VHH binders against Putative glutathione-dependent formaldehyde-activating enzyme. Designs and how they scored, part 19

Target 1, 157 residues: Putative glutathione-dependent formaldehyde-activating enzyme, of Halomonas elongata (e1vbt6)
Amino acid sequence: MLLEGSCHCGAVRFRVVSPHPYPFNRCYCSICRKTAGGGGYAINLSGDADTLVVHGAEHTSIYQAEIDGLTSPGERHFCSRCASALWVFDPRWPELVHPFASAIDSDLPRPPERVHLMLENKPDWVEIESREQDRCFAGYPDESIAEWHARLGLEEG
Below, E stands for the ipSAE of ESMFold2; O stands for the ipSAE of ESMFold2 at other seeds; V2 stands for 0.75 times the mean of E and O plus 0.25 times the DockQ between their complexes.

## First folded at step 18 (VHH; framework vhh_4orz_3)

Design w4 (from t1 with D101T; at its last look DockQ between E and O 0.45; V2 from the best seeds 0.00; counts 0 for: total charge +5 (limit +4))
Fold by ESMFold2 at other seeds, look of step 18:
Structure w4 (fold): chain B 157 residues (1-157), chain A 118 residues (1-118)
Amino acid sequence: as target 1 above (157 residues)
Amino acid sequence: EVQLVESGGGLVQAGGSLRLFCAASGFTFRSYAMAWLRQAPGKRREWVASISSSGRTYYADSVKDRFTISRDNAKNTVSLQMNSLKPEDTAIYFCARVPKTWAPFDYWGQGTQVTVSS
């Protein structure tokens, strides 16, 4: 599926192919929460890095978090004009890019279940709004996005 | 079965060079991104470099401009050229297959020891 996204002010626009646009991963870690998640979490999607096309790239900036005194290789791209969080690219997985669902303008399909991860880092004020089918993890999930799609009989692209 | 076998490690003086090799088998090598990781005594395994199936390369800041990752799809090999070595580069070096989805690395070899004296 072709995803189209943008920042709020319009200075940055992008397109990316996402064979697996779900599940929506609600990540409650402090980095996602503070950089992209005013409600206590961010929603990360998965896309093919080779298909990413960006207009207005001169208006993007990159943040790399400090974890345990070391700079993470993960690159959090955001609009330098309006601060919109756009995507994360981690060069350790050079073929993947992870747009934030909040930046996507295309109609996204409604997933049959959602994943809530990094709940051990969730602040007390954040409520987990889970449905019966949702899966919850203290840390990272026990299955990949591709394994999740195979378990539920979903494939794209 | 997936197999990754590293070689080329050894003892070298600071400022020297080594070239590591990784022989891959049991999967469609040309379709996968590959990586080098390392683990120093008493430390966590850390990422060193990755190369995509299309040949794009990325490096940890600590090794950038000193190390070069490359691949040979005809021979199913990944190499790591290591120049200007420092004592801090002393570690066991592992090659790894990068998953096609967001997932922890789960296939790597037994590793090859690199020791940089001084």
Scores: ipSAE 0.689, ipTM 0.911, lowest interface PAE 0.9, mean pLDDT 85
Fold by ESMFold2, look of step 18:
Structure w4 (fold): chain B 157 residues (1-157), chain A 118 residues (1-118)
Amino acid sequence: as target 1 above (157 residues)
Amino acid sequence: EVQLVESGGGLVQAGGSLRLFCAASGFTFRSYAMAWLRQAPGKRREWVASISSSGRTYYADSVKDRFTISRDNAKNTVSLQMNSLKPEDTAIYFCARVPKTWAPFDYWGQGTQVTVSS
């Protein structure tokens, strides 16, 4: 499906094809929470990086988190005028781009299931609104939390 | 069975060059992004470079402008040209297939040793 998004002030608009946006990834890590998730998490969608089209790209800026003294390759793109979080691009996975659901203007489907990840970094005041079929993880499956922090830049150690 | 076999490592003096090769089999090579990673003694594995199926290339800051990743879909190979080598480039270098989802890398080669003497 075609996703269309924008920043709040309108200086940046984009579109991207997302063949299978499920599951919606609710990431509770401190980086996602502080940069894009005022409610305690950010929703990262998936898209085909080759299909991303951006209008107003001169008004985008990139934030790369520091993890263990090293700058993460993950690029968090946001509007330099209004600070709206727009998408994540991580060059380690060059085929993928991850729009934030908060930036999407087109209709998003209700996912049949959701993934809640990085729950070890969830602050106490954030409540998990899980359904019976949702999956919950301290980090990603089959990876140590330390390795995940180093590779994705989603968690702080 | 996915197989990745690295070669081309060796001992080289600082400032020198090496070219690494990765032979891939057991999957549709042209449809996958590929990466090089490295691991120095006592350190965790770090990302070095990636190349998309469409040929777009990306590099870690520590190797940018010195290393070049390339692919040959006819031979199912990925290469890493390494110029202006420094002692801190000493590591085992691994070829990896990049997953099609935002997930940890799950297929690696056995690695090839690169040693840069000062």
Scores: ipSAE 0.705, ipTM 0.917, lowest interface PAE 0.9, mean pLDDT 84
ESMFold2 (binder alone), look of step 18: mean pLDDT 86; pTM 0.881

Design w5 (from t1 with S52T; at its last look DockQ between E and O 0.91; V2 from the best seeds 0.78)
Fold by ESMFold2, look of step 18:
Structure w5 (fold): chain B 157 residues (1-157), chain A 118 residues (1-118)
Amino acid sequence: as target 1 above (157 residues)
Amino acid sequence: EVQLVESGGGLVQAGGSLRLFCAASGFTFRSYAMAWLRQAPGKRREWVASITSSGRTYYADSVKDRFTISRDNAKNTVSLQMNSLKPEDTAIYFCARVPKDWAPFDYWGQGTQVTVSS
């Protein structure tokens, strides 16, 4: 599926193809919450890095989180004008890119189940809105984004 | 069965160069991104470099401009040219296949030792 996204001020627009467009994974870790998740979590999508097309790239900046004193290679791209979080590119997986669902303008499909992860980092005021079919993890889940889609038969070309 | 076999390690003086090789078999090599990682004594394994199936390359900041990753799809090999070596580059170097999904690496070679003396 072709995903179209943008920052709030319009200085940056982008497109990317995602075989895994369902916005199912709510990550409550402090990095995701603080950089892209004002409601207490963020949703990282997955896309094919070779298909990413960016308009207004001169208005993007990169943040690399420091984890336990070490700088992560993961690049969190955001709009330098309005601070909108846009996508993550991690060169350890150089063929993937992870747009934030919050930046996507395209209609995203409804996930039949959700995964709530990194709940050990969730602040007390954030309520988990889980349903019977949802899965909850204190840390990382036992499925990747691609494995979740494959298990449910939801992969798109 | 996926197999990755590293070679080319050894002892080198600081400022020297060394070239590592990785022979891959048991999978469609040309369709996978590949990586080099390293593990110094008492430290976690750290990412060094990656190369996409199409040949784009990426490097950890600590090795940029000194190391070059390359691949030969006809021979199913990945190599790492290491120039201007420093004692801090001393480690066991591992060749890895990058998964096609966002998941931990799970196919590694046995590693090859690189020791850089002062």
Scores: ipSAE 0.742, ipTM 0.911, lowest interface PAE 0.9, mean pLDDT 91
Fold by ESMFold2 at other seeds, look of step 18:
Structure w5 (fold): chain B 157 residues (1-157), chain A 118 residues (1-118)
Amino acid sequence: as target 1 above (157 residues)
Amino acid sequence: EVQLVESGGGLVQAGGSLRLFCAASGFTFRSYAMAWLRQAPGKRREWVASITSSGRTYYADSVKDRFTISRDNAKNTVSLQMNSLKPEDTAIYFCARVPKDWAPFDYWGQGTQVTVSS
């Protein structure tokens, strides 16, 4: 599925092809929460890095988190004008890009279940709001984004 | 059975060069991105370089312009040319297959030791 996204101020717009468009994966880690999470979590999608097209790239900036004194290679791209979180690119997985669902303007399909991960980092005020079908993990889940789609028969090619 | 075997390590003087090789078997090599990582004594493994299936390359800041990753899909090999070596480059160097999902690496070689003397 072709995904179209943008920052709030309009200075940055982008497109990317994702075979995994369902916004099911809620990450509560402190980096996602603080950089992209208005409600205590962020949703990372997955896309083909070769298909990413960006208009207004001069208005993007990159944040790389420091973990235990080491700078992570993961690049969190955001609009330098309005601070909208847009996508993550990590050169350790150079064929993938991870747009934030919050930046996507295209109609995303409704997930039949959700995954809530990194709950060990969740502040007390954030409610998980899980459904019966949802799965919860203190740390990382046992399925990747692609594996979740494959298990549920939801892949788009 | 996925196998990755590194070679080409050794002892080298600071400022020198070394070329590492990784022989891959047991999977469709040309369809996978590949990576080099390293582990210095007492430290965690750190990412050094990656190469996509199509040949696009990425490097950690500490090795940019000194190291070159390359691949030969006909021979199923990944190489790491290491120039202008520094004592800080001393480590065991590992070849890894990059998963096609956003998931932890799980196929590694046994590593090859590189020691850079002052």
Scores: ipSAE 0.725, ipTM 0.911, lowest interface PAE 0.9, mean pLDDT 90
ESMFold2 (binder alone), look of step 18: mean pLDDT 87; pTM 0.877

Design w6 (from t1 with R97K; at its last look DockQ between E and O 0.79; V2 from the best seeds 0.74)
Fold by ESMFold2, look of step 18:
Structure w6 (fold): chain B 157 residues (1-157), chain A 118 residues (1-118)
Amino acid sequence: as target 1 above (157 residues)
Amino acid sequence: EVQLVESGGGLVQAGGSLRLFCAASGFTFRSYAMAWLRQAPGKRREWVASISSSGRTYYADSVKDRFTISRDNAKNTVSLQMNSLKPEDTAIYFCAKVPKDWAPFDYWGQGTQVTVSS
């Protein structure tokens, strides 16, 4: 599906095709929490990097986290005017881009379950709002998005 | 069964050049992004370069403008041209199949040793 997103101030707008806009991955890692996670986590979607179209790109800035003294290649794009977190592009996975659900203006479908990951990094004050359908992982998930779709009968295209 | 076989490693003096090759089999090569990783003694495996299925290329800052990744879909091969080599480039170099999801890499070869002497 085509996703449309924007920053709060309107200086940046974007579109991206997301063949699999779910599950809603709630990432509780410290980078996601501090850069995009007002509730203690961020929701990262998956999109096709070749389809990303950005208006107002001159108003974007990039943050690259430092991990163990080394700068991560992952690029966290945000609006330089209003600080809205917009998407992550990691060149190690050059075909993917990960818009934050918080930046999406399009109606997103309700997934049959949500994924909670990097729970080993969750602070004690953050409550996991888990439903019986949700899956929780201390670190990375044990199945791919494609496997998730196949298990739940959501294969499309 | 995914198989990746690297070759072309060796000993080279600082400032020299070397070209690595990776032969891929067991998957639809043209539909996947590919990467080179490296591991120096006592260090974790680190990302060097990636090439998308559509041919877009990306490089770690430490190798940018010195290394060139390329692919040949007809031969199912990925290459890494390494110029202006430094002793810090000494490592075992691995060819990797990039997952289609944002997930840890799970398929790479046995590696080829590159040694750059001062």
Scores: ipSAE 0.698, ipTM 0.907, lowest interface PAE 0.9, mean pLDDT 86
Fold by ESMFold2 at other seeds, look of step 18:
Structure w6 (fold): chain B 157 residues (1-157), chain A 118 residues (1-118)
Amino acid sequence: as target 1 above (157 residues)
Amino acid sequence: EVQLVESGGGLVQAGGSLRLFCAASGFTFRSYAMAWLRQAPGKRREWVASISSSGRTYYADSVKDRFTISRDNAKNTVSLQMNSLKPEDTAIYFCAKVPKDWAPFDYWGQGTQVTVSS
């Protein structure tokens, strides 16, 4: 599926092809909350990095988190004008790019179940709005974004 | 079966150069991104460099402008040219196949030792 996204002020627009467009995973870790998650979590999608087309790239800036005293290679791209979180590119996986669902303007398909991860880092005020079929993990889940889609027969392309 | 065989390691003086090689088999090499990892004694494995199937290259900050990753799809090989070596580059270097999904690396070789003397 072709995903179209943008920042709030319009300075950055982008497109990316994703075989995995379902916005199913809610990450409650402190990095996701503070950089992209006003409701206490963020949702990362997955897309093909070779298909990413960006308009207004000069208005994009990068944040790399410090983890255990070391700078993570993961690049969190955001609009330098309006601070909208846009995508993650981690050069360790150079074929992939991970747009935040919050930046996507295309109608995303509705996931039939969700995954709630990094719950050990969730602050008390954030409520998990889980459904009966949802899965919850204190840390990282036991399947990737691609594996979730494959298990449910939801891959596109 | 995926097999990755590293070679080219050795002892080298600080400021010197060394070139590592990785022979890959058991998968469609040209379809995968490849990476180099390293592990110093008593430390966790760390990422050094990656190269996409289309040839885009990326480097850890600690090696940027000193190391060059390259690939040869005709020979199913990945290389790492290491220039201006420092003692902190001392490690076992591993060639890795990058998974196609956002998942931990799970295929790497036995590694080749690089020792940089002061």
Scores: ipSAE 0.754, ipTM 0.920, lowest interface PAE 0.8, mean pLDDT 91
ESMFold2 (binder alone), look of step 18: mean pLDDT 87; pTM 0.876

## First folded at step 19 (VHH)

Design x1 (framework vhh_7qbe_3; at its last look DockQ between E and O 0.96; V2 from the best seeds 0.79)
Fold by ESMFold2 at other seeds, look of step 19:
Structure x1 (fold): chain B 157 residues (1-157), chain A 116 residues (1-116)
Amino acid sequence: as target 1 above (157 residues)
Amino acid sequence: QLQLVESGGGLVQAGGSLRLSCTASGFTYAMAWFRQGPGKEREFVASISSSGSRTYYADSVQGRFTISRDNAKNTLYLQMNSLKSEDTAVYYCARVPKDWAPFDYWGKGTRVTVSS
């Protein structure tokens, strides 16, 4: 599926192809919460890095988190004008890019189940709105975004 | 069964050059080099897409190291120029998973020592 996204002020627009468009994966870690998730979590999608097209790239900036005293190679791209979180690119996986669902303007399909991860970092005030089908993890889940789609028969293309 | 075999490590003076190689049976994945210095965690050095068209480098090696691949020979290379004592480490080649998932295929490593 072709995903189209933008920042709030319109200075940055992008598109990317994703065979995995379901916004199921809620990350509650402090990096995601503070950089992209005002309600307590962020939703990462997945896409083919070679298909990413960006308009207004001069208005993007990159944040690399410090983890255990070391700068992570992961690049969190955001609009330098309005601070909208847009996507993550990590050069350790050079063929992947991970747009945030919050930046996507395309109609996204509704996931039949959700995954709640990094719950060990969740503040007490954040409620997990878990349903019977949902899966919860203190840290990383036991399947990737692609594996989740494959297990449920939801891959596109 | 994927096997990754590194070679080319050794002792070299600061300012010198060294070329690492990594051979694999079946060479259709993106590939990466990592290194682990004494008492340090394994760190990213460089990566290359499966076709070889895109390359990425850690800031500490940008401009000095060049990753490349020869898919006909199933071989990954790391050309290391202008070596510094801080580059002393065991260097590992790795296959990049197709998903955003932990790395699971590593070579046994080749030691590089850079003397002042």
Scores: ipSAE 0.723, ipTM 0.908, lowest interface PAE 0.9, mean pLDDT 90
Fold by ESMFold2, look of step 19:
Structure x1 (fold): chain B 157 residues (1-157), chain A 116 residues (1-116)
Amino acid sequence: as target 1 above (157 residues)
Amino acid sequence: QLQLVESGGGLVQAGGSLRLSCTASGFTYAMAWFRQGPGKEREFVASISSSGSRTYYADSVQGRFTISRDNAKNTLYLQMNSLKSEDTAVYYCARVPKDWAPFDYWGKGTRVTVSS
């Protein structure tokens, strides 16, 4: 599925092809919460890095988190004008890019189940609104984004 | 089971150059180099897309190291120039998973020692 996204102020617009368009995961880690998820979590989609097209790239900036004194290779791309979080690119996986669902303007399909991850980093004030079909993990889940889609028969090209 | 075999490590003086190689039976994946210095965590060095068209580097090696691949020979390379003592480490090649998942195919490593 072709995804179209933007920052709030309009200075950055992008599109990317995602074979995995369902916005099913909710990551509660401190990096996602502080940089992309004011309600306590963020959702990363998966996309083909070779299909990413960016308009207004001069208005993007990159943040790399410090973890245990080491700078993570993961690049969190955001609008330098309005601070909207846009996508994550991690050079360890050079063929993938992970737009945030919050930046996507395309109508995303509804996931039949959700995954709540990194709950060990969740502050007490954040409420988890889980349903019976949802799965919860203290750390990383046992499925990747692609594996979740494959298991449920939801892959797209 | 896929096996990755590194070679080309050794002792080299600071400022010198060294070229590492990694061979495997099939190179249809993106590939990466990592390194682990004494008492440190394994850290990312460089990666290359499956076609070889895109390459990425850790800041600490940018401009000094070059990753490349020869898909006809199923061989991954790391050209290391202007070596520094902090480049001393065991270097590992790795297959990049096709999805955003932990790495699970590593070589046994080749040691690089940079002396002053």
Scores: ipSAE 0.735, ipTM 0.912, lowest interface PAE 0.9, mean pLDDT 89
ESMFold2 (binder alone), look of step 19: mean pLDDT 80; pTM 0.812

Design x2 (from t1, 22 letters changed; framework vhh_lunsekimig_d3; at its last look DockQ between E and O 0.96; V2 from the best seeds 0.78)
Fold by ESMFold2, look of step 19:
Structure x2 (fold): chain B 157 residues (1-157), chain A 118 residues (1-118)
Amino acid sequence: as target 1 above (157 residues)
Amino acid sequence: EVQLVESGGGVVQPGGSLRLSCAASGFTFRSYALAWYRQAAGIERELIASISSSGRTYYVDSVKGRFTISRDNSENTMYLQMNSLRAEDTGLYYCARVPKDWAPFDYWGQGTLVTVSS
């Protein structure tokens, strides 16, 4: 599925193809919460890095988190004008790009179940909105984004 | 069986050059991204460079402009050309196959040692 996204002020627009467009994966880690997750979590989608097309790239900035004194190679791209979180690119997986669902303008499909991960870092005030079929993990789940879609038959070419 | 075998490590003086090779077998080489990692004593492996299946390259800042990653799909081999070597480049260099989804890496070489010393 072709995903179209933008920042709030319009200075940055982008397109990316994702075979995995379901916004099911809610990450509650402190990096996601503070950089992209005003409700206490962020949702990362997955896309094909070779298909990413960006208009207004001069208005993006990159944040690389420091973890235990080491700078992560992961690049969190955001709009330098309005601070909108846009996507993560991590050169350890150079064929993937992870747009934030919050930046996507295209109609995203509704996931039949969700995953709540990194709950060990959830602050007290954040309430987990879980449903009967949802799965919860203190740390990382045992399925990747691609494996979740494959298990449920939800991949889109 | 997926196999990755590094070679080309050795002892070199500061400012010198080495070329590392990673010979791959047991998988469709041209369809995978590949990476070089470095492990210094007492430190976890760190990304040095990666190359996508389409040939796009990425480097961490500490090696940018000095190292060049490349691949030869006809020989199932990835390379790392290391120029202007410094003492801090000393370490065990691993090649790795990058999984096609965002997941932990499962396939690593055994490593080749690079020592930069007078």
Scores: ipSAE 0.730, ipTM 0.913, lowest interface PAE 0.9, mean pLDDT 90
Fold by ESMFold2 at other seeds, look of step 20:
Structure x2 (fold): chain B 157 residues (1-157), chain A 118 residues (1-118)
Amino acid sequence: as target 1 above (157 residues)
Amino acid sequence: EVQLVESGGGVVQPGGSLRLSCAASGFTFRSYALAWYRQAAGIERELIASISSSGRTYYVDSVKGRFTISRDNSENTMYLQMNSLRAEDTGLYYCARVPKDWAPFDYWGQGTLVTVSS
């Protein structure tokens, strides 16, 4: 599926092809919460980095988190004008890009189940809002984004 | 059976050059991204450079402009040209196959030692 996204002020627009368009995962880690997640979590999608096209790239900035005194190579791209979180690119996996669902303008499909991850970092005031089919993990889940889609027969193209 | 074999390490003086090779077998080489990692004593492996299946390259800031990653799909081999070597480049250099999804890496070489010593 072609995903089209933008920042709020319109200075940055992008598109990317994703075989995995279901916004099923909710990451509660402190980095996701503070950089992209006003409700206490962020949702990352997965896309083909070779297909990413960006308009207004001069208005993007990159944040790289520091973990235990070391700078993570993961690049959190955001609009320098309006602060909208846009995507993550991690050069350890150079063929992937992870747009935030919050930046996507395309009509995303509804996931039949969700995953709640990094709950060890969730502040007490945040409610998980788990459904019966949802899975919860203190850290990383045991299933990749691609594996989740494959298991449920939801892969696209 | 997937195999990755590094070679080309050695002892050089600061400012010197080395070329590392990673010979790959047991998989469709041209379909995978590949990476070089470095492990200094007492530290976990860190990304140095990666190259996608389409040939896009990425470098950490500490080596940008000094190191060049490349691949030769006809010889199933990835390379790391290391120029202007510094003492902090000393370490065990591993090649790795990048999984096609976002997942922990499964396949590593045994490493080749680079020592930059005055």
Scores: ipSAE 0.728, ipTM 0.909, lowest interface PAE 0.9, mean pLDDT 91
ESMFold2 (binder alone), look of step 19: mean pLDDT 81; pTM 0.809
ESMFold2 at other seeds, look of step 19: ipSAE 0.686; ipTM 0.903
ESMFold2, look of step 20: ipSAE 0.706; ipTM 0.905
ESMFold2 (binder alone), look of step 20: mean pLDDT 81; pTM 0.808

Design x3 (from t1 with A33T; framework vhh_4orz_3; at its last look DockQ between E and O 0.70; V2 from the best seeds 0.63)
Fold by ESMFold2 at other seeds, look of step 19:
Structure x3 (fold): chain B 157 residues (1-157), chain A 118 residues (1-118)
Amino acid sequence: as target 1 above (157 residues)
Amino acid sequence: EVQLVESGGGLVQAGGSLRLFCAASGFTFRSYTMAWLRQAPGKRREWVASISSSGRTYYADSVKDRFTISRDNAKNTVSLQMNSLKPEDTAIYFCARVPKDWAPFDYWGQGTQVTVSS
């Protein structure tokens, strides 16, 4: 599926092709929460980095988190004008890019189940609004984004 | 089945150069991103460089402009040219296959030792 996204102020727009467009993954880790998730979590999608097209790239900035005293190579791209979180690119996996669902303007499909991950980092005030079929993990889940889609027969393209 | 074998390590003086090689077998090499990692004594394994299936290259800041990753799809090999070596480059260097998913690396070679004397 072709995903189209933008920042709130319109200075940055992007397109990316994703075979995995379902916004099922709610990450409660402190980096996602603080940089992209005002309600307590962020949703990462996955896409083909070779298909990413960005307009207004001069209005993007990159944040690289410091984890245990080490700077992560992962690049969190955001709009320098309005602060909208846009995507993660990690050069360790250079064929992938991970747009945040919050930045996507395309009509995303509805996931039949969701995954809640990194719950050990969830603040007490955040409530998990889980449905019967949702899965919850204190840390990382046992499936990748691609494996989740494959298991449910939901890959596109 | 998947096999990655590193070679080319050794002892070199600061400012010198080495070239590492990785021979890959047991998978469709040309379709995978390949990476080099390193582990210094007493430290965690650190990403050094990646090369995509299409040949795009990426480097950790600590090695940028000094190291060059390359691949030869006809020979199923990945190389790492290391120039202007520093004592802090001393480590065991590992060749890795990058998963096609966003997942931890789980196929590595046994590694080759690089020692840079001051």
Scores: ipSAE 0.674, ipTM 0.888, lowest interface PAE 1.3, mean pLDDT 91
Fold by ESMFold2, look of step 19:
Structure x3 (fold): chain B 157 residues (1-157), chain A 118 residues (1-118)
Amino acid sequence: as target 1 above (157 residues)
Amino acid sequence: EVQLVESGGGLVQAGGSLRLFCAASGFTFRSYTMAWLRQAPGKRREWVASISSSGRTYYADSVKDRFTISRDNAKNTVSLQMNSLKPEDTAIYFCARVPKDWAPFDYWGQGTQVTVSS
């Protein structure tokens, strides 16, 4: 599925192919929460990094978090004009790019279940909006996004 | 069963070179990104380099321009050419398979020791 996204001010537009188009997880880590998570979490999508096309790239900036005195290689791309969080690229996983669902203009399907991850970093005041089918993890989940799609019959759909 | 076996470590003088090898088995090697990690005494494991299934390469800043990651899909091997070695490069080096999703690395080997004398 082709995803189209933009920043709020329109200076940056992008498109990317997502083989797994459902937003199914909320990341509560402190970096996602502070940089892209007005509700206490961010929703990360999965995309094929080779298909990313960006218009207005001169208006993007990159934030790399400092973790234990070292700069993380993960690149958080945002609009330098309006501060909209757009996507994450991490060269440790170079075939992936992760647009934030909040930046996507295309219609996104409703997932049948959601994953809540990095809950060890969740502030006490944030309430998890869990459903019966939802899964919760202190850290990363125990299955991949591709395995999740295959298990639920959602692959490429 | 996924297996990753590192080799080629050893003792080398500062400024020298060393090549590490990783033999992979038990999975469709050509479809995965592969990586090298390292862990120095008293430090956490850090990422060194990645090579995508299509051969694109990425490096940590500390090794950029000195190390070269490569792969041979016919032999199911990943290698790391390490030039201009520094004492700071002393570590156990691990070959890792990168998951196809943005998740913690799921498999790495037992590691091979690299010691760079000052």
Scores: ipSAE 0.534, ipTM 0.854, lowest interface PAE 1.6, mean pLDDT 85
ESMFold2 (binder alone), look of step 19: mean pLDDT 86; pTM 0.873

